# Ledger of designs, part 27: VH-VL binders against SWR1-complex protein 7 (SWC7)

Target 1, 125 residues: SWR1-complex protein 7 (SWC7), of Kluyveromyces lactis (q6cpf9)
Amino acid sequence: MSTQNDSIALLLLQITLYHQQELAHADSSLSLDELLVEPIVDNTVVEKFTSHSMVQIYAPELAPLNIRSIKGLISDLFTNTNIQEPKNLITLANHYYSERLNYLQEEKIPELIQQMKDEYRKLAE
Below, E stands for the ipSAE of ESMFold2; O stands for the ipSAE of OpenDDE; V2 stands for 0.75 times the mean of E and O plus 0.25 times the DockQ between their complexes.

## First folded at step 17 (VH-VL; framework fv_enfortumab)

Design m03 (from k01 with heavy chain H108F; at its last look DockQ between E and O 0.81; V2 from the best seeds 0.75)
Fold by ESMFold2, look of step 17:
Structure m03 (fold): chain C 125 residues (1-125), chain A 126 residues (1-126), chain B 107 residues (1-107)
Amino acid sequence: as target 1 above (125 residues)
Amino acid sequence: EVQLVESGGGLVQPGGSLRLSCAASGFTFSSYNMNWVRQAPGKGLEWVSYINSDSDYIYYADSVKGRFTISRDNAKNSLSLQMNSLRDEDTAVYYCARDSTSVTGWLFEWYGMDVWGQGTTVTVSS
Amino acid sequence: DIQMTQSPSSVSASVGDRVTITCRASQGIRSWLAWYQQKPGKAPKFLIYKASSLQSGVPSRFSGSGSGTDFTLTISSLQPEDFATYYCQQANRYPYTFGGGTKVEIK
C-alpha cells in the first residue's frame, strides 16, 4: 500500500498532536488527556499542514484545504484507522509510524540491499 | 562556541519604541525555540515572550501583550523583539534565551532556558 | 499564573557548608522546574532541569529534588565561586514564572 499516504497521515497527526501540547501548555483550562481524543483543530494546524513541503510536493491536492476539510481528514483518521488500542492521537500516530517503518524494514531496505548485492556480484564476475 | 548577542537597547521616552535584536551563532538556530526574559534593576527575572522554531506558536506575558512583538529570521539567525508604547516599568536588562526541550515519542517537555545572552539595557525615562 | 515562592531570601554561609534553598509553586507543576545561578552583572546560568537533572558542566555538589509543589536546591559543600543569587523557574505552563531569588553570601 501507499507509504506516501501513511506519511501524510502521520504528518497531520504529528502537527495536530504537537498543537494540543502547546495549547495545554498555554491554557490551564485544557487537559491534554482530553485533547488527545478530541483535538482542537484551528487555523494553526491548517496552515502548518497545508504549507508543509511534504504536502506541497507529495499531496498537492490537499494544499488548498480549509479548516472544515482538515477537521474532516482528522475525523476520518479516527473513524477509519483499524487499531486494537483505544484511539487517540498518540495511538494513531504510533500506527502510522509503524506502517511507515514496516515499509522501510520489510520492503524498501531489503530491495536496496539486494540491488547493492547484485551490483557487487556483477563487478566481481 | 554557542553564543547569543543582544543589541538595540538604549534610552527612550515613555510611549516610544525600540527594536531589540539577538544574533545567534555556534548552533542550528532554526532548530530551537526562543525566549525573551527581562530583569529590572535590582529585581528578579521576568519572562517576556516565547516563539517556537517555525514561528507558529508565540506567547507573551500579560504585561507586554499588545505592545511587544516577537519575531525571528531563521535565514539570518536572528531573533527580534519590537517594543512599542514603552512604559517606565519596561526599564530592564533584556536577555535573549534559547529554550531547551526534549521529545520522547510524541510528547514534548519544556526544560527551561539553557543558553543566555549577556543582555541589552533598555531605559524608559522622561 | 503559577506563583513561585523561594526561601530564604538570603543566606550567609561558610565555605564547606551545606546550603539548602526551597521553592514552592502555587499549584502543582509536576517535576517541571529549573534552577539558575546568577552572579552580579552576568546572565543567569542554567543549573538544573526537570527538578533533579544536572545540566552538563555543573559541579556535582549541586543537586535538586522535589515534585508537585515543593522543590529544593542543595549545594553540598559551598565553594567561594558559589556566591550568587539562585532562581527557580516553573516550565509547566506559560507564562513562565521565576521565584524571587535567594542570595547566597559567603561569610
Scores: ipSAE 0.650, ipTM 0.840, lowest interface PAE 1.4, mean pLDDT 91
Fold by OpenDDE, look of step 17:
Structure m03 (fold): chain C 125 residues (1-125), chain A 126 residues (1-126), chain B 107 residues (1-107)
Amino acid sequence: as target 1 above (125 residues)
Amino acid sequence: EVQLVESGGGLVQPGGSLRLSCAASGFTFSSYNMNWVRQAPGKGLEWVSYINSDSDYIYYADSVKGRFTISRDNAKNSLSLQMNSLRDEDTAVYYCARDSTSVTGWLFEWYGMDVWGQGTTVTVSS
Amino acid sequence: DIQMTQSPSSVSASVGDRVTITCRASQGIRSWLAWYQQKPGKAPKFLIYKASSLQSGVPSRFSGSGSGTDFTLTISSLQPEDFATYYCQQANRYPYTFGGGTKVEIK
């Protein structure tokens, strides 16, 4: 699992969470609590996810995915993600957010700082 | 200053059409969900339509479904309401109103319609 | 749809009076309840969100309480500028719905 995959996973979870909350506001038969464990994936989620710039740029292989495959991705997140808490869309999102944050703090930001230092050094010469 | 300004109201015959506009300024329009709310003369407030920031989610009151179309242009900071097949009961002052929302714990919360325009009057009469 | 029932429809009060307006939802709306003030010929003014949170700039004499189905707007000491019509509104479910309004009039 790469850092890009973490970002893509987080994106999918965010889209799904927002979508489900909107649906629950529109349909009284839906329970948000239940949807956190058994998410709804429909064409809206698929379109929003596959057309997103992050997917187009960093995971173009996911762009042609359909409802079944997106459901599969979410299912894989539930089965393959290693967290201590009970698994639901929120705890999964927390996990991947944390992973992304760790990457930024430990790798990306230091890299950028170093680049800035290097550029500054060049300018000072 | 945060501001919403409605326009496009007027007098129209039953069965006619009218397009309302709402110009937003002073805030990042593309980040906010928007509403149309109307008020018939001497009556209370009635929600008409909702559109989220990305136009992915649109909802209408049953009284206007199939006749009204809400849309937005985030590049132009504008909200629109296309009203077709207008009826006498559509006579009202129409307000655009901004939803204040925030995501907490991955779920969005609603914090009221915090900004309203001055309203534009629509009169449907033969 | 969620019906919002406001009571009373009107109330006559004097400056300095405590005014209480109630709003009842036909079903649970959590705390997704807002209160607005409207004066004649003007757009509604946002007062309270999340049932009990006071919007910035709104006088502290205004307060909101409640959750679930029963909500209350209270003006602890009515001021001359408070004579207006007040509306509650739920956003827990589409369609958004408003109460019928409560007109606070001068006694």
Scores: ipSAE 0.813, ipTM 0.915, lowest interface PAE 0.6, mean pLDDT 95
ESMFold2 (binder alone), look of step 17: mean pLDDT 90; pTM 0.916

Design m04 (from k01 with heavy chain H108Q; at its last look DockQ between E and O 0.89; V2 from the best seeds 0.79)
Fold by ESMFold2, look of step 17:
Structure m04 (fold): chain C 125 residues (1-125), chain A 126 residues (1-126), chain B 107 residues (1-107)
Amino acid sequence: as target 1 above (125 residues)
Amino acid sequence: EVQLVESGGGLVQPGGSLRLSCAASGFTFSSYNMNWVRQAPGKGLEWVSYINSDSDYIYYADSVKGRFTISRDNAKNSLSLQMNSLRDEDTAVYYCARDSTSVTGWLQEWYGMDVWGQGTTVTVSS
Amino acid sequence: DIQMTQSPSSVSASVGDRVTITCRASQGIRSWLAWYQQKPGKAPKFLIYKASSLQSGVPSRFSGSGSGTDFTLTISSLQPEDFATYYCQQANRYPYTFGGGTKVEIK
């Protein structure tokens, strides 16, 4: 399981979810409840995602993706993410946020602590 | 300490242009959404325009759409309003106002405008 | 657009009076309503958000209530510094809209 993949998925979900809220706030014909299940993905989402520093630094292969490919990534998140709750942008975002926290607690923080201990031992030589 | 200061108001003829500026200090400007609000002499408040923190969501009142352009420069802590094709009904005090939006979980909560400048006066007359 | 109707347009009151101002939205705005105070020649001051939450530093004599379409601002015991014009504003949808204002004057 790749932390970068979960963080990139969370980023895409955050950008998409923010966009739905702005669309619904600006257009009374749009229902946020419906958009949470079937989000509108337009060039605003694509540009924000592909130009984001996290994508540029940690997933540069995604930077040239077009709207069709970004829609595909979102569709794949809905199809392939295994959760108990009804799937929408919020429940999917909660899932990837939780996966990110688990990685930090179980893998990254212990690794950093050990690296600090190893560096202290090396400096004491 | 938190402060917004508008400038650039003045007297202009109908059809003219004017650019308003708002200088922010005492807070992290780049973290806040911003508004312009105006008040004609002796009248109430009218919302003019909104821009979010990274400039990718911008909205206008119908009365100014197509004539006014809101923008911001986060490096300079500056908000701007370019006003073109000015009309006599655009005569007002123009306020720069900080948006107070909060996020709970993943959802925005829309609170209003918590910090206001003292305004700059625009007068459109022949 | 959501129209906000304030009542009354003005009220004459004495220090110590209870003052009630109403604000009605043309469609439901949930609880996304703010109240502002404006004194002559000055910018508006933020009083209340989310219909009933007091902004920091606002005296407890101010209170807000309501949801949906009908909202109320109450000043429980009017003080000399409270003579001002009060505006409601919906934040439920763009464009943001204000009520017409209520001027609270010395009787």
Scores: ipSAE 0.738, ipTM 0.878, lowest interface PAE 1.1, mean pLDDT 92
Fold by OpenDDE, look of step 18:
Structure m04 (fold): chain C 125 residues (1-125), chain A 126 residues (1-126), chain B 107 residues (1-107)
Amino acid sequence: as target 1 above (125 residues)
Amino acid sequence: EVQLVESGGGLVQPGGSLRLSCAASGFTFSSYNMNWVRQAPGKGLEWVSYINSDSDYIYYADSVKGRFTISRDNAKNSLSLQMNSLRDEDTAVYYCARDSTSVTGWLQEWYGMDVWGQGTTVTVSS
Amino acid sequence: DIQMTQSPSSVSASVGDRVTITCRASQGIRSWLAWYQQKPGKAPKFLIYKASSLQSGVPSRFSGSGSGTDFTLTISSLQPEDFATYYCQQANRYPYTFGGGTKVEIK
């Protein structure tokens, strides 16, 4: 999975997490703990995700997705993400956040630093 | 200075409509969830409506559901409350109030309504 | 809905007195409780959040305690400016609900 995909996955998880919390606040029959494991994905999640600027700019192919496909994406995150139990929206989010952070620290930032050095060298010539 | 200023209150007959506005300044309005809270004369506080920062989560008190509509324009730093089918019991001072929230461990936590406007008076009377 | 039962509805006290106000929720609200102070003709003022955390700028004579269903606001030594009506509020679930208020009056 690419770094960009990690960011998009994290976004989806954030949106989904927020949604579960709101649902639990609004409906006493719902348990947040349960929703963290089996989240509800409805049009609110879909619209918020597909209309998000990050999706529009970096993953436009995801913009036309419907509820079923978004459910599929979330399901895939649960299935394909290699983390220790418990596996829920929070632990998944932690995972993808860590992945993103690692990429930034180990790859992106050093790359940018090198680019800056290169540019500086050019300017000094 | 962080400030909320309500306007739009007035006298209206039962069944009438009013639109309240709340102008926010001194903070990033688009980052905050907002509320309307009202207080009937000589009575306590009553929560009326909630709208999150992105307007995708909205909630109403049962007493106003179907009659009131909360909305916001983040570009204009404004919160609104469209009140239709007004009733005598809707007579109150209406406050807009900012929710103080923070995210901890991916979950949003509510702390309180930390900023209030001065209120605008709505009087429903024949 | 979560009912917030506030008591007493009013209390007469003198400057220097210890004042205690209680708020009981009809169901568990964890620590999602705030306290407000309101003076006549003014908007409510935010005092305490998360049941026991003092808002910045609020005098230390104010304190909050409790969790779950039973909460308390305490003014350790009442000052002249503290005569007002106090409200508790829960935000554990929608709709948000307030207590009925407690008017602290001068004896």
Scores: ipSAE 0.826, ipTM 0.920, lowest interface PAE 0.6, mean pLDDT 95
ESMFold2 (binder alone), look of step 17: mean pLDDT 90; pTM 0.915
OpenDDE, look of step 17: ipSAE 0.811; ipTM 0.914
ESMFold2, look of step 18: ipSAE 0.681; ipTM 0.853
ESMFold2 (binder alone), look of step 18: mean pLDDT 90; pTM 0.927

Design m05 (from k01 with heavy chain T101I; at its last look DockQ between E and O 0.65; V2 from the best seeds 0.67)
Fold by ESMFold2, look of step 17:
Structure m05 (fold): chain C 125 residues (1-125), chain A 126 residues (1-126), chain B 107 residues (1-107)
Amino acid sequence: as target 1 above (125 residues)
Amino acid sequence: EVQLVESGGGLVQPGGSLRLSCAASGFTFSSYNMNWVRQAPGKGLEWVSYINSDSDYIYYADSVKGRFTISRDNAKNSLSLQMNSLRDEDTAVYYCARDSISVTGWLHEWYGMDVWGQGTTVTVSS
Amino acid sequence: DIQMTQSPSSVSASVGDRVTITCRASQGIRSWLAWYQQKPGKAPKFLIYKASSLQSGVPSRFSGSGSGTDFTLTISSLQPEDFATYYCQQANRYPYTFGGGTKVEIK
């Protein structure tokens, strides 16, 4: 649940962030610093996100969403994510990456270690 | 081992059309952004066009906008440049060039073109 | 567009000499500057990225420096294989633009 939500949030942030970089790289009137706080979200972001295999597999309910809904998801990430730093696409991405890493370290890796110990014991029977 | 090979150059009259191809091998083509760069005889280098790895971002030099179309086929490891309404000033060696991949702290970085083909010659003359 | 002004247009030098080539951008490009080497009849070869980082396989006698608008490529001890034309290129914004080139020739 939480793992999938964090990974999907990170994916959306990564796609959105890259889009801002390409826009600013192509147009000198666009400021990346401003776009990191108020990103431009258009059909390029929407199509990339909704067609992504991670979304199709782990969050299929998001695949049919339109541009207004995807803008809403991004707005929700800015509004609802509780972090100490000023919020922008980078600091939000850092947050969701850290949450994903914490899950691996605190939950999944210990589970895998225990599964390996159990398998080794079974082989010794 | 990593290689780019251009083809499709030749002699064409002004107003004509030509399609250049670039065959990629020895690397995962679909992971890289690509460019066309040209060099007129005895002159320096001029960037022509860019396409990112999944064709979502395409840019052109002002001198070729509306006349040239960049495309790629990741299943066939090929990059293409369709050139229409050709002019004398389009005479050049055309290189395909691979962008260097780099991501630092979520940010893509545009470092330059680390792999180049040997080029294909386009001559536009009456 | 960002204009790249490269100096000098040519350098006459001997093997073992120290060669310095400069590149100036018409506006700030941070450190997003590449250097290329091109020999007659051959494609450009990538030498330096991020203004100062050596591409893998490039000899340590090549070095780059600078940020903002002023950049330098230095060959500390010129070798026979280094006689070529050198180009700088900004990667800060589309369109990518190149300097006019510096031809390094045997004295």
Scores: ipSAE 0.593, ipTM 0.822, lowest interface PAE 1.8, mean pLDDT 90
Fold by OpenDDE, look of step 17:
Structure m05 (fold): chain C 125 residues (1-125), chain A 126 residues (1-126), chain B 107 residues (1-107)
Amino acid sequence: as target 1 above (125 residues)
Amino acid sequence: EVQLVESGGGLVQPGGSLRLSCAASGFTFSSYNMNWVRQAPGKGLEWVSYINSDSDYIYYADSVKGRFTISRDNAKNSLSLQMNSLRDEDTAVYYCARDSISVTGWLHEWYGMDVWGQGTTVTVSS
Amino acid sequence: DIQMTQSPSSVSASVGDRVTITCRASQGIRSWLAWYQQKPGKAPKFLIYKASSLQSGVPSRFSGSGSGTDFTLTISSLQPEDFATYYCQQANRYPYTFGGGTKVEIK
């Protein structure tokens, strides 16, 4: 799993969480707590996810996915993600957010700082 | 200063059309969900329409479904309400109102409509 | 749709009085209830959210309570600037709905 995959996973979870919250406001028969464990994936989620710029740029192979395949992706997140807490959309999102944060702190930011230092050095010469 | 300013109200005949506009300033408009709320003369408040920040989710009151269209332009910090097939009962002051939403633990919590415009008056009369 | 019923529709009170306004939802709305104050010719003002949380800048004499279907707005000691119409609003489900309003008038 790459850092890009973590971002894509997080995106999918965010879209799904928000969507379900909107659905719960529209349909009183839906339980948000239940949906955290058994999420609803419909055309709205698929369209929002597959058309997102992050997916188009960093994971174009996911752009043609349908409802079944997106459901599969979410299912894979539930089964393949290694976390200590019980798995639901929120704890999964926390995990992938943390992974992204760690990447930024340990790799991306230091890289950028180094680049800035290098540029500064060049300017000082 | 956080501000919403409605415009576009006026007098129109039944069956006519009118487009309301709401100009937002003083905050990141694209981050907030927006509403239209109306108030008939001497009456209470009536929610009309909702649109989320990305325009992915839109809802209408049954009284205006099929006749009104809510939209937004985040680049211009503007909210709009296209009103078609207007009826006498649509006569009201129309307010645009911002939803105050907080994200906690990945869930969006609705706090209420914390910012309102001054309203624009729509009068439908023959 | 969720109907919001406010009572009373109007109340006459004097400065210093305790004023209580009730709002009843036709079905459970958890704590997704807000209260607004509106003065003549003005837009509504946001007072309370989540049934009991006071919006920043609102005087502490205002308080909200309740959950499920029954909610209450209380003004502990009415001030001259508090004479207005008050509305409750639910956001548990679309469409959002308001109560009919309660006009607090000078006795």
Scores: ipSAE 0.750, ipTM 0.900, lowest interface PAE 0.6, mean pLDDT 94
ESMFold2 (binder alone), look of step 17: mean pLDDT 90; pTM 0.923

Design m06 (from k01 with heavy chain D99E; at its last look DockQ between E and O 0.80; V2 from the best seeds 0.74)
Fold by ESMFold2, look of step 17:
Structure m06 (fold): chain C 125 residues (1-125), chain A 126 residues (1-126), chain B 107 residues (1-107)
Amino acid sequence: as target 1 above (125 residues)
Amino acid sequence: EVQLVESGGGLVQPGGSLRLSCAASGFTFSSYNMNWVRQAPGKGLEWVSYINSDSDYIYYADSVKGRFTISRDNAKNSLSLQMNSLRDEDTAVYYCARESTSVTGWLHEWYGMDVWGQGTTVTVSS
Amino acid sequence: DIQMTQSPSSVSASVGDRVTITCRASQGIRSWLAWYQQKPGKAPKFLIYKASSLQSGVPSRFSGSGSGTDFTLTISSLQPEDFATYYCQQANRYPYTFGGGTKVEIK
């Protein structure tokens, strides 16, 4: 996923992470610590992600994806995300949350402020 | 303000069926996980079933698995328990209960049940 | 299943007494333990979560402690409204399980 899709990546990570917690809560043979590194991805994750309104509205090309493709997206997040911390669902989620916050702080909000300043200058002419 | 009200209890013969309902008010029902808990006469509390906020995770006690079905309708603020093949040992007061949770560092925490209904009585007799 | 063993089954006490109730889990549950108060004919009332955190509106005379397998609920100075049955419940994993209850009675 590109930087423009940070919110979609975060959504997939959140859905996947919660799934691991529920699985470990229900099955004493499952270790959450291990699942955070190698998550179980099944049809529950796929259905929750592909039917989510954010996906339907902002990434509709992902809605028809099957389980193999969704597993591939998650694998790509682990492989392609460059972070200093050990990689797991939590550290990856922190990364994409921080990337989105940084975009708002450094690019979007200043852009809106400048647009407002430009409109005020134009009105003063 | 926050309230849960059960209904649908009654007297039923062994092998019969009942459907319990729980009406929620005073909070955003669709944001909360829900449980059914029962208490046989003179006995302690027994957890029966759990359903998360969007119905993707549903669990049952072994004693009721295959006979009971939990469901919810978030548009109607309603939780249900369909009980089939009822037995004498199912006689109890049935409570619906709201789960208390929070999120800390992306992790959900399950704290217990912070809101309970008044209970509805199911009697399986004769 | 995680079995919760609660002791004693009942205790007879006077107003002003310190009452301690114990709860033991058959395996480690870290601090994922809740306490409830139940009066006859009423639903349980949520008292304590995460072994030691008081629910909002619960009097400070109630306290909880413990971790792992051994937990206690303490009422530091018993009041007339505290005569009830108390239950522990583990929230570590499904199925949620309760202790057998401790009835606190007036002497």
Scores: ipSAE 0.667, ipTM 0.852, lowest interface PAE 1.4, mean pLDDT 91
Fold by OpenDDE, look of step 17:
Structure m06 (fold): chain C 125 residues (1-125), chain A 126 residues (1-126), chain B 107 residues (1-107)
Amino acid sequence: as target 1 above (125 residues)
Amino acid sequence: EVQLVESGGGLVQPGGSLRLSCAASGFTFSSYNMNWVRQAPGKGLEWVSYINSDSDYIYYADSVKGRFTISRDNAKNSLSLQMNSLRDEDTAVYYCARESTSVTGWLHEWYGMDVWGQGTTVTVSS
Amino acid sequence: DIQMTQSPSSVSASVGDRVTITCRASQGIRSWLAWYQQKPGKAPKFLIYKASSLQSGVPSRFSGSGSGTDFTLTISSLQPEDFATYYCQQANRYPYTFGGGTKVEIK
């Protein structure tokens, strides 16, 4: 699993979570608590996910996915993600957010700082 | 200063059409969900329509479904309400209102409408 | 749809009085209840959200309470600028619905 995959996973979870929030506002028969464990994936989720710039740029192979395949991706997140807490959309999102944050703090930000230092050095010469 | 300014109100005959506009300024319009709310003369507030920040989710009151269309242009910081097949009961001051929302633990929370325009008057009369 | 019933429809009060307005939802809305103040010829003003949270800039004499179906807006000591119409609104489900309003008038 790459850092890009973590970002894509987080995106999918965010889209799904928000979608379910909207649906719950529209349909009182839906239980948000249940949806956190058994999420709804419909065309809205698929379209929003597959058309997102992050997906098209960093994971273009996911752009042609359909409802079934997106459901499969979410299912894979539930089965393959290693967390201590019980798995639901929120705890999964927390996990991938944390992974992204760790990457930024430990790798990306230091890299950028180094680049800035290098550029500063060049300017000072 | 955070501000919403409605325009486009006027007098129209029953069955006519009118397009309302709401200009937003002083905040990142594209980050906020928006609503239209109307108030008939001497009456209370009635929610008309909702549109989320990305226009992916749109909802209407039953009284306007099929006749009104809410839309937004985030690049222009504008909200619109296309009103067709207008009826006498559509006569009201129409407000655009910004929705105050928050995300707590990944859950979206709808608080209400924290910013309102001054309103624009729509009068439907023969 | 969720019906919001406000009571009373109007109340006459004097400066310094304690004013209580109630709002009842036809079904449970948890704490997703907002209160607004509206003066004649003006747009509504956001007062309280989540039933009891005071919006920034709103005087502390305003308070909200309740959950489920029964909610209350209280003005502990009515000030001259508080004479207005107040509305509750549920934000639990679409369509959003408002109470009928309560006009606070000068006695």
Scores: ipSAE 0.772, ipTM 0.905, lowest interface PAE 0.6, mean pLDDT 95
ESMFold2 (binder alone), look of step 17: mean pLDDT 90; pTM 0.928

